# VH-VL binders against Coenzyme F420H(2) oxidase (fprA), part 27

Target 1, 148 residues: Coenzyme F420H(2) oxidase (fprA), of Methanobrevibacter arboriphilus (b1a7s3r263to410)
Amino acid sequence: VTIVYDTMHYSTQKMAHEIAEGIMAEGYDVEMFFLHEDERSEIVKSILDSKAIAIGAPTINDEPYPSIGDLMYYLKGLRFERTGIKRKAVTFGSMGGKGGTPASLGKDLGEYGFDVVDTCEVYYVPDEEENKACFKLGQKLVEEAKKI
Below, E stands for the ipSAE of ESMFold2; O stands for the ipSAE of ESMFold2 at other seeds; V2 stands for 0.75 times the mean of E and O plus 0.25 times the DockQ between their complexes.

## First folded at step 16 (VH-VL; framework fv_ponezumab)

Design s4 (from r2 with light chain Y33D E55K; at its last look DockQ between E and O 0.65; V2 from the best seeds 0.00; counts 0 for: pae O 2.5 > 2)
Fold by ESMFold2 at other seeds, look of step 16:
Structure s4 (fold): chain C 148 residues (1-148), chain A 119 residues (1-119), chain B 112 residues (1-112)
Amino acid sequence: as target 1 above (148 residues)
Amino acid sequence: QVQLVQSGAEVKKPGASVKVSCKASGYTFTHYYIHWVRQAPGQGLEWMGRINPSSGSTKYAPRLQDRVTMTRDTSTSTVYMELSSLRSEDTAVYYCARVSYWGSGFDYWGQGTTVTVSS
Amino acid sequence: DVVMTQSPLSLPVTLGQPASISCKSSQSLVYSDGNTYLNWFQQRPGQSPRRLIYKVSNLDSGVPDRFSGSGSGTDFTLKISRVEAEDVGVYYCMQGTHRPYTFGQGTRLEIK
């Protein structure tokens, strides 16, 4: 499973880690990428080799996912519906204001050929209950991916 | 308790290579990038590069990129740094360090590995 | 590469007196997310570096509150309000905004 996130907020990294822990609890490996640190070509290669992805970004005021938009544009051009695999996806993020980035990412991924099984958004820093929800989101992603 | 434990000191001849290990414990190895920083005797700190331990992806400092290779073994939670074509100016203490999140600097450091390049 | 310039390079201080270290960058350290990734490290004699401050002014866990950081853009300062014997060592600023990461030359703090 491939997790891609923007670490503008430490909260988004915490969510990515909890989702990864949920996936690993089910016995699967995770490849984690931070968009501003890792190369897009390596991220896309990992996604192509995966049955499941998790994509996360925080919401910046007035711009729902400015740093991940370049990746999303690239994914649009790859036409994943043509790969013969309907990959499972979840989206996640943290917010300090307007919100809605996980839902927007999910809509876009659905249009790109992914089966978006859930989304998760938290305000600021995830509390203990929200951390558990992210963990369960990772478990759910694996459960859905096994249906392929 | 987060720990980064490095391999022991090395003495090398010019032209040889050295491979330093850094074993991580006390956290999920794949969650944090590992960076390498070196310090020549009496001098400051120089960033060498980093590895994404979940994927094995690397980035290196431009002045070292032709001689440095970083790898990892997820089964042992260990990162390796290899520096080839050693020169006397490569004599330094080599540190591995963990980043808590992007840009925040290094929250945990290894104990350092002294590499001496002498003819 | 972003050049980080520290001043002074050598800082002898009397116990109990304040100390101040300047760090200037050749480029703005403000990233597109609005954060400024300027960090400070302390290296005591014979030890690995230790992070003191991240993102200009945030003290790391276990760092005494006599340490403080300030600054913006390209100009940054580390202050010690009252120097103690344990503060002897070399202090480095580091920028994390641009690649490659770069450090200042270091400031050696000594008790006179």
Scores: ipSAE 0.484, ipTM 0.818, lowest interface PAE 2.5, mean pLDDT 86
Fold by ESMFold2, look of step 16:
Structure s4 (fold): chain C 148 residues (1-148), chain A 119 residues (1-119), chain B 112 residues (1-112)
Amino acid sequence: as target 1 above (148 residues)
Amino acid sequence: QVQLVQSGAEVKKPGASVKVSCKASGYTFTHYYIHWVRQAPGQGLEWMGRINPSSGSTKYAPRLQDRVTMTRDTSTSTVYMELSSLRSEDTAVYYCARVSYWGSGFDYWGQGTTVTVSS
Amino acid sequence: DVVMTQSPLSLPVTLGQPASISCKSSQSLVYSDGNTYLNWFQQRPGQSPRRLIYKVSNLDSGVPDRFSGSGSGTDFTLKISRVEAEDVGVYYCMQGTHRPYTFGQGTRLEIK
């Protein structure tokens, strides 16, 4: 399972960590990538080798971050709908203003050939309940991926 | 609680290789990048590179990229740094260190591993 | 590479006296997210480095409040309001905005 995220504050990183914990609790390995630190080519290679992905971004992004949009543009061009596998996906993120980034990413991933099984969005910093929801989201992703 | 424990001191001849281990405990190993920083005797700190322990992806300082390799073993929560073609100027204390957030520096450091390269 | 220049490089101080260390970068350390990734480390004799301050002025957990950081852009300062014997060591600034990460050359603080 491949987790990719961008963050302006560590909130989305914390969500990614909890999702990863949920995946690992089910006995599966996770590869995590932070868009500002890791190379796009390595991220895409990991996605191509995976049956399940989680993509996260904050709802508001500062222009200078390597944009999640660059990754999404690349994924669009790969034509995942033409593979023999319907990869599972979730989207997640934190918001400080207008929300909707996880839902928008989920819609785009669906158009690119992924089966988006859930989205998760929190305000600002995830609380304890929201951390548990992220953990369960990781478990759900694996449960859905087993159907492939 | 967070702890990075490194392997013991090494004495090497020029041209040899050294492999230093860094075992992490007290946190989820795959969540945080591990960096390597070295310090020659009486000198300052030099960043060598880092590894993403979840993927194994690496980036190295350009001066060292031809000679350094970083790997990890998720089953033992251990990162390895190997430096080949050793020279006398590679004599230093080698530290592993954790980055909790991208640019905010190293919040936890290993105890250091002294590598001495002498003819 | 971003050059980090510290001054002074040697800083003898009487116990109880304030101390100030300057760090200048060859490029702005303001990242596109608006944060300034300037960090300070202390290395006591025979020990590993220890982070004191991150993002210019944020004091790390367990660091005494006599330490403070300030500055912006390319000019930064670490201050110790009242030097104690345990403060002996070498202090490094480090920038985390640009790759590769780079350190200042260090400031050796000694008690007279």
Scores: ipSAE 0.463, ipTM 0.809, lowest interface PAE 2.4, mean pLDDT 86
ESMFold2 (binder alone), look of step 16: mean pLDDT 91; pTM 0.901

Design s5 (from r2 with heavy chain V99M G105A; at its last look DockQ between E and O 0.80; V2 from the best seeds 0.00; counts 0 for: pae O 2.4 > 2)
Fold by ESMFold2 at other seeds, look of step 16:
Structure s5 (fold): chain C 148 residues (1-148), chain A 119 residues (1-119), chain B 112 residues (1-112)
Amino acid sequence: as target 1 above (148 residues)
Amino acid sequence: QVQLVQSGAEVKKPGASVKVSCKASGYTFTHYYIHWVRQAPGQGLEWMGRINPSSGSTKYAPRLQDRVTMTRDTSTSTVYMELSSLRSEDTAVYYCARMSYWGSAFDYWGQGTTVTVSS
Amino acid sequence: DVVMTQSPLSLPVTLGQPASISCKSSQSLVYSYGNTYLNWFQQRPGQSPRRLIYEVSNLDSGVPDRFSGSGSGTDFTLKISRVEAEDVGVYYCMQGTHRPYTFGQGTRLEIK
């Protein structure tokens, strides 16, 4: 399972870590990538080798995901709908205002050929219930990926 | 309680290689990048590179990229830094450090490993 | 490589007096979303470096509030409002915006 995220502060990173813990609790390995640190080519390779992905980004200035736009455009061009497998996906993110980035990413991934099984969005920093929801989101992603 | 514990001091001859270990504990090993920084005697700090422990992917300082290799072992929560073709200028204390994603800064450091390259 | 230049390189200070360390970068440290990855580290004698400040002005956990950071673009400052005996050591600025990451030469703070 491949988790890709960008974050302005630590909130989206915390969500990514909780999703990863949920996946690992089901006995699966996770490759995690931070867009600021990792190279796009390595991220794309990991996605191509995975049946399940999680993509997260914050909402900033009512712009849902400018920092991941390059990655999303690249994924669009790969035409995942033409592969012999429909990969599972979840989206996640934090908001400080209007929100909506996880839903927008999910819509895009669905159009690119992914089966988007759920989304998770929190205000500011995830509380205990929201951390638990992210953990369960990771578990759900694995459960759905096993059905392929 | 986050800890990074490094292997012991090494004395090497020019042309040899050295492999320094850094064992992580107190957190989920794969969630944080590990960087390596060295400090020659009486000198400042030099960034050598980093590894993403979840994927094993690496990025090295261009000046060292031909001689440095970083690996990790997820089962032991350990990263390794190997520097080959050693020369006297490689004499330094070598540190591993954990990168916090917020602020791109190193929040925890290992105790350092002294590597001495001498004839 | 981005060159980080600190001044002064040696800073003798009387206990209880303020100290100020300058760090200048050869390129802007502003990145995506306006983040500026300028960090400050302290290395006490015989110890590993310790993070003091990240992203210009944010104090790390457990760092006394007599430390502060400021600056923008290419020009940054670390200040200690009242130097204490435990502050002896070498202070480094570091940039994390450009690869490779680079450090300043260090400023040795000593008590007079």
Scores: ipSAE 0.481, ipTM 0.819, lowest interface PAE 2.4, mean pLDDT 86
Fold by ESMFold2, look of step 16:
Structure s5 (fold): chain C 148 residues (1-148), chain A 119 residues (1-119), chain B 112 residues (1-112)
Amino acid sequence: as target 1 above (148 residues)
Amino acid sequence: QVQLVQSGAEVKKPGASVKVSCKASGYTFTHYYIHWVRQAPGQGLEWMGRINPSSGSTKYAPRLQDRVTMTRDTSTSTVYMELSSLRSEDTAVYYCARMSYWGSAFDYWGQGTTVTVSS
Amino acid sequence: DVVMTQSPLSLPVTLGQPASISCKSSQSLVYSYGNTYLNWFQQRPGQSPRRLIYEVSNLDSGVPDRFSGSGSGTDFTLKISRVEAEDVGVYYCMQGTHRPYTFGQGTRLEIK
């Protein structure tokens, strides 16, 4: 399972870690990528090799960060419906203000050929209950991916 | 309680290679990048590169790119740094360090491994 | 590579007096999100480096309040309001905005 995230000031990174813990609790390996550190070609290669992905980004001024947009544009061009695998996906993120980035990313991924099974969005920093929700989101992603 | 424990001191001849280990504990190993930084005697700090433990992906400082290799073993929570074609100027203390967040640098450091390269 | 220049390189200080260390970068350290990735490390004699300050002015856990950081763009300062004996060591600034990461040459703080 491939987790890709962009974050400002730790919040989305913390969510990514909890989702990863949920996936690993089910006995599956995770490759995690931070968009500003890892190369997009490596990220895309990992996605193509995976049955399940999680994509996360925070919202700035009610808009997604530019770097996640570049990845999404690249994924759009790959025509995932042609790969013969209907990959499962979840989206996640933290917000201030209006939010909505996970839902928007989920809609786009659906149009790109992914089966988006759930989304998760938190205000600012996830609390204990929200950490548990992210953990369960990871477990749900694996459960759905097994249906492929 | 986060710990990074490195392998012991090494003495090498010019032209040889050295492989330093860094064993992580107290956190989920694959969640944080591990970086390597070295310090020649009486000198400052030089960043060498980093590894993404979840994927094995690496980036190296351009000055060392041809001679450094970083690997990891997730089953033992251990990162390795290998420096080949050793020269006397590679004599240094080598540190592994955990990246807390991109750009905000290293919140935990290993104890350091002294590598001495002598003719 | 971004050059990080510290001054002074040697800083003898009387116990209880303030100390100030300058760090200048050859390029702006402001990242596209607005964050400024300028960090400060302390290395006591015989020890590994320890992070003191991240993102210009944020004190790391367990760092005494007598340490502070300030600055913007390319010009940064680490201050110790009252130097104590345990502050002896070398202080490094480090930029995390550009690759490769680079450190200042270090400032050796000594008690007179």
Scores: ipSAE 0.541, ipTM 0.835, lowest interface PAE 2.0, mean pLDDT 86
ESMFold2 (binder alone), look of step 16: mean pLDDT 92; pTM 0.923

Design s6 (from r2 with heavy chain V99M, light chain S32D; at its last look DockQ between E and O 0.86; V2 from the best seeds 0.00; counts 0 for: pae E 2.7 > 2)
Fold by ESMFold2, look of step 16:
Structure s6 (fold): chain C 148 residues (1-148), chain A 119 residues (1-119), chain B 112 residues (1-112)
Amino acid sequence: as target 1 above (148 residues)
Amino acid sequence: QVQLVQSGAEVKKPGASVKVSCKASGYTFTHYYIHWVRQAPGQGLEWMGRINPSSGSTKYAPRLQDRVTMTRDTSTSTVYMELSSLRSEDTAVYYCARMSYWGSGFDYWGQGTTVTVSS
Amino acid sequence: DVVMTQSPLSLPVTLGQPASISCKSSQSLVYDYGNTYLNWFQQRPGQSPRRLIYEVSNLDSGVPDRFSGSGSGTDFTLKISRVEAEDVGVYYCMQGTHRPYTFGQGTRLEIK
């Protein structure tokens, strides 16, 4: 399972970690990538080798950050739908205002051939209950991926 | 408690290689990038590179790229740094360090491993 | 490579007096999201470095509030409001905005 995220502070990273813990609790390995640090080619290779992905980014000024846009554009061009399997996906993120990045990313992934099973968005920094929700999101992602 | 525990001191001859280990505990190993920083005697700090423990991908300082290799073993929560073709100028204390997120510096450091290169 | 220049390189201070260390970068340390990745480390004699401050002004956990950081762009300052004996050591600034990461030369703080 591949987790890719962008973050302005540590909030979205916390969410990514909790999702990863949920996946690992089900006995699966996770490759995690931070968009500002890891190379796009390595991220895409991991996605191609995975049946399940989680993509996250914060929302600021009601816009996703450009780094996420570059990845999403690349995924659009790969036409995952034609591979004969519909990979599972979740989207997540933090917000300081209006929000909506997880839903926007989910819509795009659906058009690119992914089965988006859920989204999760939190205000600023996830609290204890929101951390538990992210953990469960990871478990749900694996449960859905097992159906493939 | 987060800890980074490094392997013991090494004495090497010029031209040899050294491999230093850094074992992480007290946190989920794959969640944080591990960096290596060295300090020659009486001198400042030099960033060597980093590894993404979840994927194994690496980036190295350009000055060292031809001689440094970083690897990890997720089953033992251990990162390794290997420096080849050793020279006397490589005599230094080598530290592993954890970065909590990109650019923020290192929130936890290993105890350091002294590598001495002498003929 | 981004050059980080500290001044002074040697800083003798009387106990209880303030200390100030300057760090200047050869390039702006402001990144795309507006974050400024200037960090400060302390290395006590015989010890590993310890992070004091991240992103210009945020104190790391367990760092006394007599330490403070400020600055913007290319010019940054670490201040100790009242120097204590345990503050002896070498202080480094580090930029995390550009690759490779680079450190200042270090400022040796000593008690007069």
Scores: ipSAE 0.453, ipTM 0.823, lowest interface PAE 2.7, mean pLDDT 86
Fold by ESMFold2 at other seeds, look of step 16:
Structure s6 (fold): chain C 148 residues (1-148), chain A 119 residues (1-119), chain B 112 residues (1-112)
Amino acid sequence: as target 1 above (148 residues)
Amino acid sequence: QVQLVQSGAEVKKPGASVKVSCKASGYTFTHYYIHWVRQAPGQGLEWMGRINPSSGSTKYAPRLQDRVTMTRDTSTSTVYMELSSLRSEDTAVYYCARMSYWGSGFDYWGQGTTVTVSS
Amino acid sequence: DVVMTQSPLSLPVTLGQPASISCKSSQSLVYDYGNTYLNWFQQRPGQSPRRLIYEVSNLDSGVPDRFSGSGSGTDFTLKISRVEAEDVGVYYCMQGTHRPYTFGQGTRLEIK
């Protein structure tokens, strides 16, 4: 399972960690990537080799994910619907205002050939209950991916 | 309790290689990037590179790129840094360090490994 | 590479008095989302470095509140409101915005 995220401070990274813990609790390996640190070619290779992905980004100034937009544009061009596998996906993120980035990412991924099974969005930094929700999101992603 | 425990001191001849280990404990190993920083005697700090422990991907400082290799073993929660073609200028204390999040510097450091390169 | 310049390089201070260390970068340290990745480290004699401050002004856990950081863009300052004997050591600024990461040359703080 491949997790790709962008973050303002620690909040979206914390969500990514909890999702990863949920996946690993089900006995599956995770490759995690921070969009601005890791090479895009390695991120894309990991996604192509995976049956399940999680993508996260924060909302900025009520604008969607400018820093993750290049990845999303690239994924659009890869035509995942032509691969014969409908990969499972979740989206997640933190917000400081109106929000909606996880829903927008999910809609786009659906159009690109992914089966988006759920989303998770928190206000600023996730609390304990929201951490548990991210953990369960990871478990759900694996459960859905097993159906492939 | 987060800990980074490094391998012991090394004495090497010029032209040899050295491989320093860094064993992590007290946290989920694959969640945090591990960086290497060195400090020559009486000198400041020099960033050498980092590894993503979940994927194994690496980035190195351009000055060292052709001589440094970083690897990891997820089963032992251990990162390795290998520096080849050693020169006397590579005499330094080598630290592994954990980055809490991108750009924020290093919240935990290993105890340091002294590498001495002398003929 | 981004050059980080500290001043002074040697800082003798009377116990109980304030101390101030300047750090200047050759390029802006402002990055995505407006974050500024300027960090401060303390290295006591014979020890590994220890992070004091991250992102300009955020005090790391367990660091006394007599330490503070400020600045923006390319100019940054670390302040100690009342120097104590345990503060002896070398202080480094570090930028985390640009690769490779770079450190200032260090400021040796000593009690006079």
Scores: ipSAE 0.514, ipTM 0.842, lowest interface PAE 2.2, mean pLDDT 87
ESMFold2 (binder alone), look of step 16: mean pLDDT 93; pTM 0.944

## First folded at step 17 (VH-VL; framework fv_ponezumab)

Design u1 (from n1 with heavy chain R63Q, light chain Y31R; at its last look DockQ between E and O 0.84; V2 from the best seeds 0.00; counts 0 for: pae E 2.4 > 2)
Fold by ESMFold2, look of step 17:
Structure u1 (fold): chain C 148 residues (1-148), chain A 118 residues (1-118), chain B 112 residues (1-112)
Amino acid sequence: as target 1 above (148 residues)
Amino acid sequence: QVQLVQSGAEVKKPGASVKVSCKASGYTFTHYYIHWVRQAPGQGLEWMGRINPSSGSTKYAPQLQDRVTMTRDTSTSTVYMELSSLRSEDTAVYYCARFGYYGSFDYWGQGTTVTVSS
Amino acid sequence: DVVMTQSPLSLPVTLGQPASISCKSSQSLVRTDGNTYLNWFQQRPGQSPRRLIYKVSNLDSGVPDRFSGSGSGTDFTLKISRVEAEDVGVYYCMQGTHRPYTFGQGTRLEIK
């Protein structure tokens, strides 16, 4: 499973970690990518090798982070529907205002050939219940990916 | 409690290699990048590179790219930094540091002194 | 590489007096995400570096509020409002926006 996020802020990074813990609790490996640190080519390679992905970004001024947008544009051009695998996906993120980035990313991924299983968005910082929801989201993603 | 414990001091001759270990504990090893930073005697800090422990992906400072290799062992929660073709200017204290929340180094190892001497 | 220039390099201060350290970068430190990844670290004698401030002005957990950071773009400042004996050491700025990450030369703070 491949998790991609682009934030140096606590909230979205915490969500990514909780999703990863849920996946690992089911006995599966996670490759985690922070877009500031990792190259797009490495991330795409990991996505192509995965049956399940999680993509996250916070909403800044009601817009996605630019580097996540760049990745999404690249994924659009790859025509994943032609790979013969309908990969499972979740999206996640934190917000300080109107929000909606996880839903928007999910809609885009669906158009790119992914089966978007769920989304998760929190206001500012995830509380204990929201952390548990992210953990369960990771478990759900694995459960859905096993059906491929 | 987050802890990074490095291997002990080393004395090497020019042209040799050194491999420094950094064992992580108190957190999920694969969630955080580990960076290496060195400090020559009486000098400032120099970033050497980093490793993504979940994927093994690395990035190195351009001036060191031909001589540095970073690896990790997820079963022991340990990262390694190897520097080859040692020169006297490589004499330094070598630190591993966790790239934590807020996009910065929140925890540092105790440092490993490497001395390159004839 | 982005050059980080600190001044002064040596800063003797009297206990209880303020201290100010300048850090200038050769390029803007604003990343594509709109954040500025300028950090400050303290290295006490015989110890590893410790993070004081991240993203220009945010104090790390457990850092006394007598420390503050400010600046934008290429010009940044670390201030100590009233220097205490435990503040002796070397202070480094670091940029995390451009690879390779680079540090200033360090400012040695000493009590007169």
Scores: ipSAE 0.479, ipTM 0.802, lowest interface PAE 2.4, mean pLDDT 85
Fold by ESMFold2 at other seeds, look of step 17:
Formats: structure tokens, sequence, C-alpha cells
Structure u1 (fold): chain C 148 residues (1-148), chain A 118 residues (1-118), chain B 112 residues (1-112)
């Protein structure tokens, strides 16, 4: 499973870690990528080798970030919708205002050929219950990926 | 508690290689990048590169790229930095550091002194 | 490579008095995400560096509030409102916006 995130604060990174913990609790490996630190080519290679992905970014007035937008355009161009088998995906993020980035990313991934099984969005910093929800999201992603 | 424990001091001859280890504990090893920074005697800090422990992906400072290799072993939660073709100016204390929340180094290893002497 | 220039390089101060360290970068440190990845580290004699400040002005956990950071773009400042004996050491600014990451030359803070 491949987790890709960008963050302005630590909140989205913390969510990514909790999702990863849920995946690993099910016995599966995770490759994690922070867009500031990793090259797009390495991220895309990991996604191509994965049955399941998690993509996260914080929300600022529902505007896409340049780095996430670039990745999403690249994924669109790969035409995953043509394979006949939809890889599983979740989206996640933190918000300081209206929110909506996880839902927007999920809609785009669905159009690109992914089966978006759920989303998770938190206000500012995830609390204990929101951390548990992210953990469960990771477990759900694996559960859904096993069906293909 | 987060801890980074490095291997012991090394004395090497010019032209040799050195491999320094950095063992992580107190957190999920694959969640955080590990960077390497060195400090020559009486000098400032120099960034050498970093490794993504989940993927094994690396990035190196351009002036070191031909001589440095970073690897990891997820089963032992350990990162390795190998510097080849050693020169006297490579004499330094080598630190591993965790790239934490907020985009900078929140935990540092104790340092490994590497001395390159004829 | 982004050059980080600190001043002064040597800073003798009297206990209880303020101290101020300047750091200038050769390029803007504002990343495309809107954050400025300017960090301050303290290295006490014989020890590993310790993070004091991240993203210009945010204190790391366990750092006394007598430390503060400010600045924008290319000009940054670390201040200590009341210097204590344990503050002796070398202070480095570091930029994490551009690869390779680079440090200032260091400012040695000493008690007069």
Amino acid sequence: as target 1 above (148 residues)
Amino acid sequence: QVQLVQSGAEVKKPGASVKVSCKASGYTFTHYYIHWVRQAPGQGLEWMGRINPSSGSTKYAPQLQDRVTMTRDTSTSTVYMELSSLRSEDTAVYYCARFGYYGSFDYWGQGTTVTVSS
Amino acid sequence: DVVMTQSPLSLPVTLGQPASISCKSSQSLVRTDGNTYLNWFQQRPGQSPRRLIYKVSNLDSGVPDRFSGSGSGTDFTLKISRVEAEDVGVYYCMQGTHRPYTFGQGTRLEIK
C-alpha cells in the first residue's frame, strides 16, 4: 500500500501515520511519501505497484495545492479507468476552514479509475477519536483491497 | 521515547570507506525520514543527504553524490551511511537526524567521529 | 546552493541580558506551500545539535519561552530575552526549502 501526503502543518502527516498503522496492523507493508521530500517518479512507481493507495492533503479554501495537483494530473494521464479493475483508494486531510479536499481528491481519483472506499477529514489536529478513525480507515482500505 | 543510537568512532586511511549505523527506537521506523549531517572539527554543519526508510529512496547532496550511499534495514530499524574514497577533509562528526513534523530535525543521534589519517 | 549568512559569528553577552542573532539567506525561503522552512538549532559544547525553532517562529517542545524567532523572506532573527548560563553554545540557522539543505556558519554565544 502506498501513502502519499502533503502538509502545511503536522496534522495531515499524523493522519497518514495513523492510516499506515491500521494497514500494518493487518499485516501489510506501507510505502509512505511526503511530496516535499520525494520525487514524483518514485511515488508513481509505488502507486503502479500497489493495489491500494491513500492520498492526503490539507485544505485551504478548497484550492488544490500545486504539488498534489501535479500528481493528480499525472495519475489522470495513466488511464487507470481502462484496466477494468479498480484499485482501492482512500483520501484524507485536515482543514482550518470549510474543508473539502479529501472529497475533491476522492472524486478525481474515482474519475481516474480508482475505487474510493472512504475519506477522513479532521478540523486542525486529529483528536483521539479521529486518530482511531484514521486507523480504521487503513484497516478498511486493506479489507476492500483484498476483494480484488 | 525517540532515540537514535549511532555506531562508534572510526579511524580510516585515505581512500578507504566508512559505514556508520544509526539505530532508531521509540517510534515507527518507516514513518520518518532519516537525514545525515556532518561537522568537521571546529566547523559548521553540512547536510549530506537523506533516506526514506519506507521505500529505501535516497537523495544526496550533489557534492557527495558520487561517494555516499545510504541504506536501511527495516527488520532492525537501522539506517546506514557509507562514504567512500575518504579524504582528510572528511574527518568529522557524522550525525543522523530524524526529519520530524514541521519539516525539520526533531531528534539527533549522539554523533560518530570519523578520523581520516595517513 | 542557498547561502545562509549569520551575524555576529561571536556574541559575548552578560547574564540576564538580551541576545540577538541575524540570519540571511541568498534566496527566498518561502516554499510553494506558503511555508517558510527556516529553523534554528542550538549546539551546546560537546553535544549534538538541538532544534529550538521551526518554521521561523515556532518554539520546539521543551524550549524556554525566552527564545523567539522572527523574520520573513530572506531575513531572520533569533532572540533570547534573558540569557542564562546554559545558553552557552553555537546557534545555527538552517533552511529546509531548497536542496541541498544548508546551515549558517554558526554564532558562538559566550558569557562575558
Scores: ipSAE 0.548, ipTM 0.835, lowest interface PAE 2.0, mean pLDDT 86
ESMFold2 (binder alone), look of step 17: mean pLDDT 92; pTM 0.882

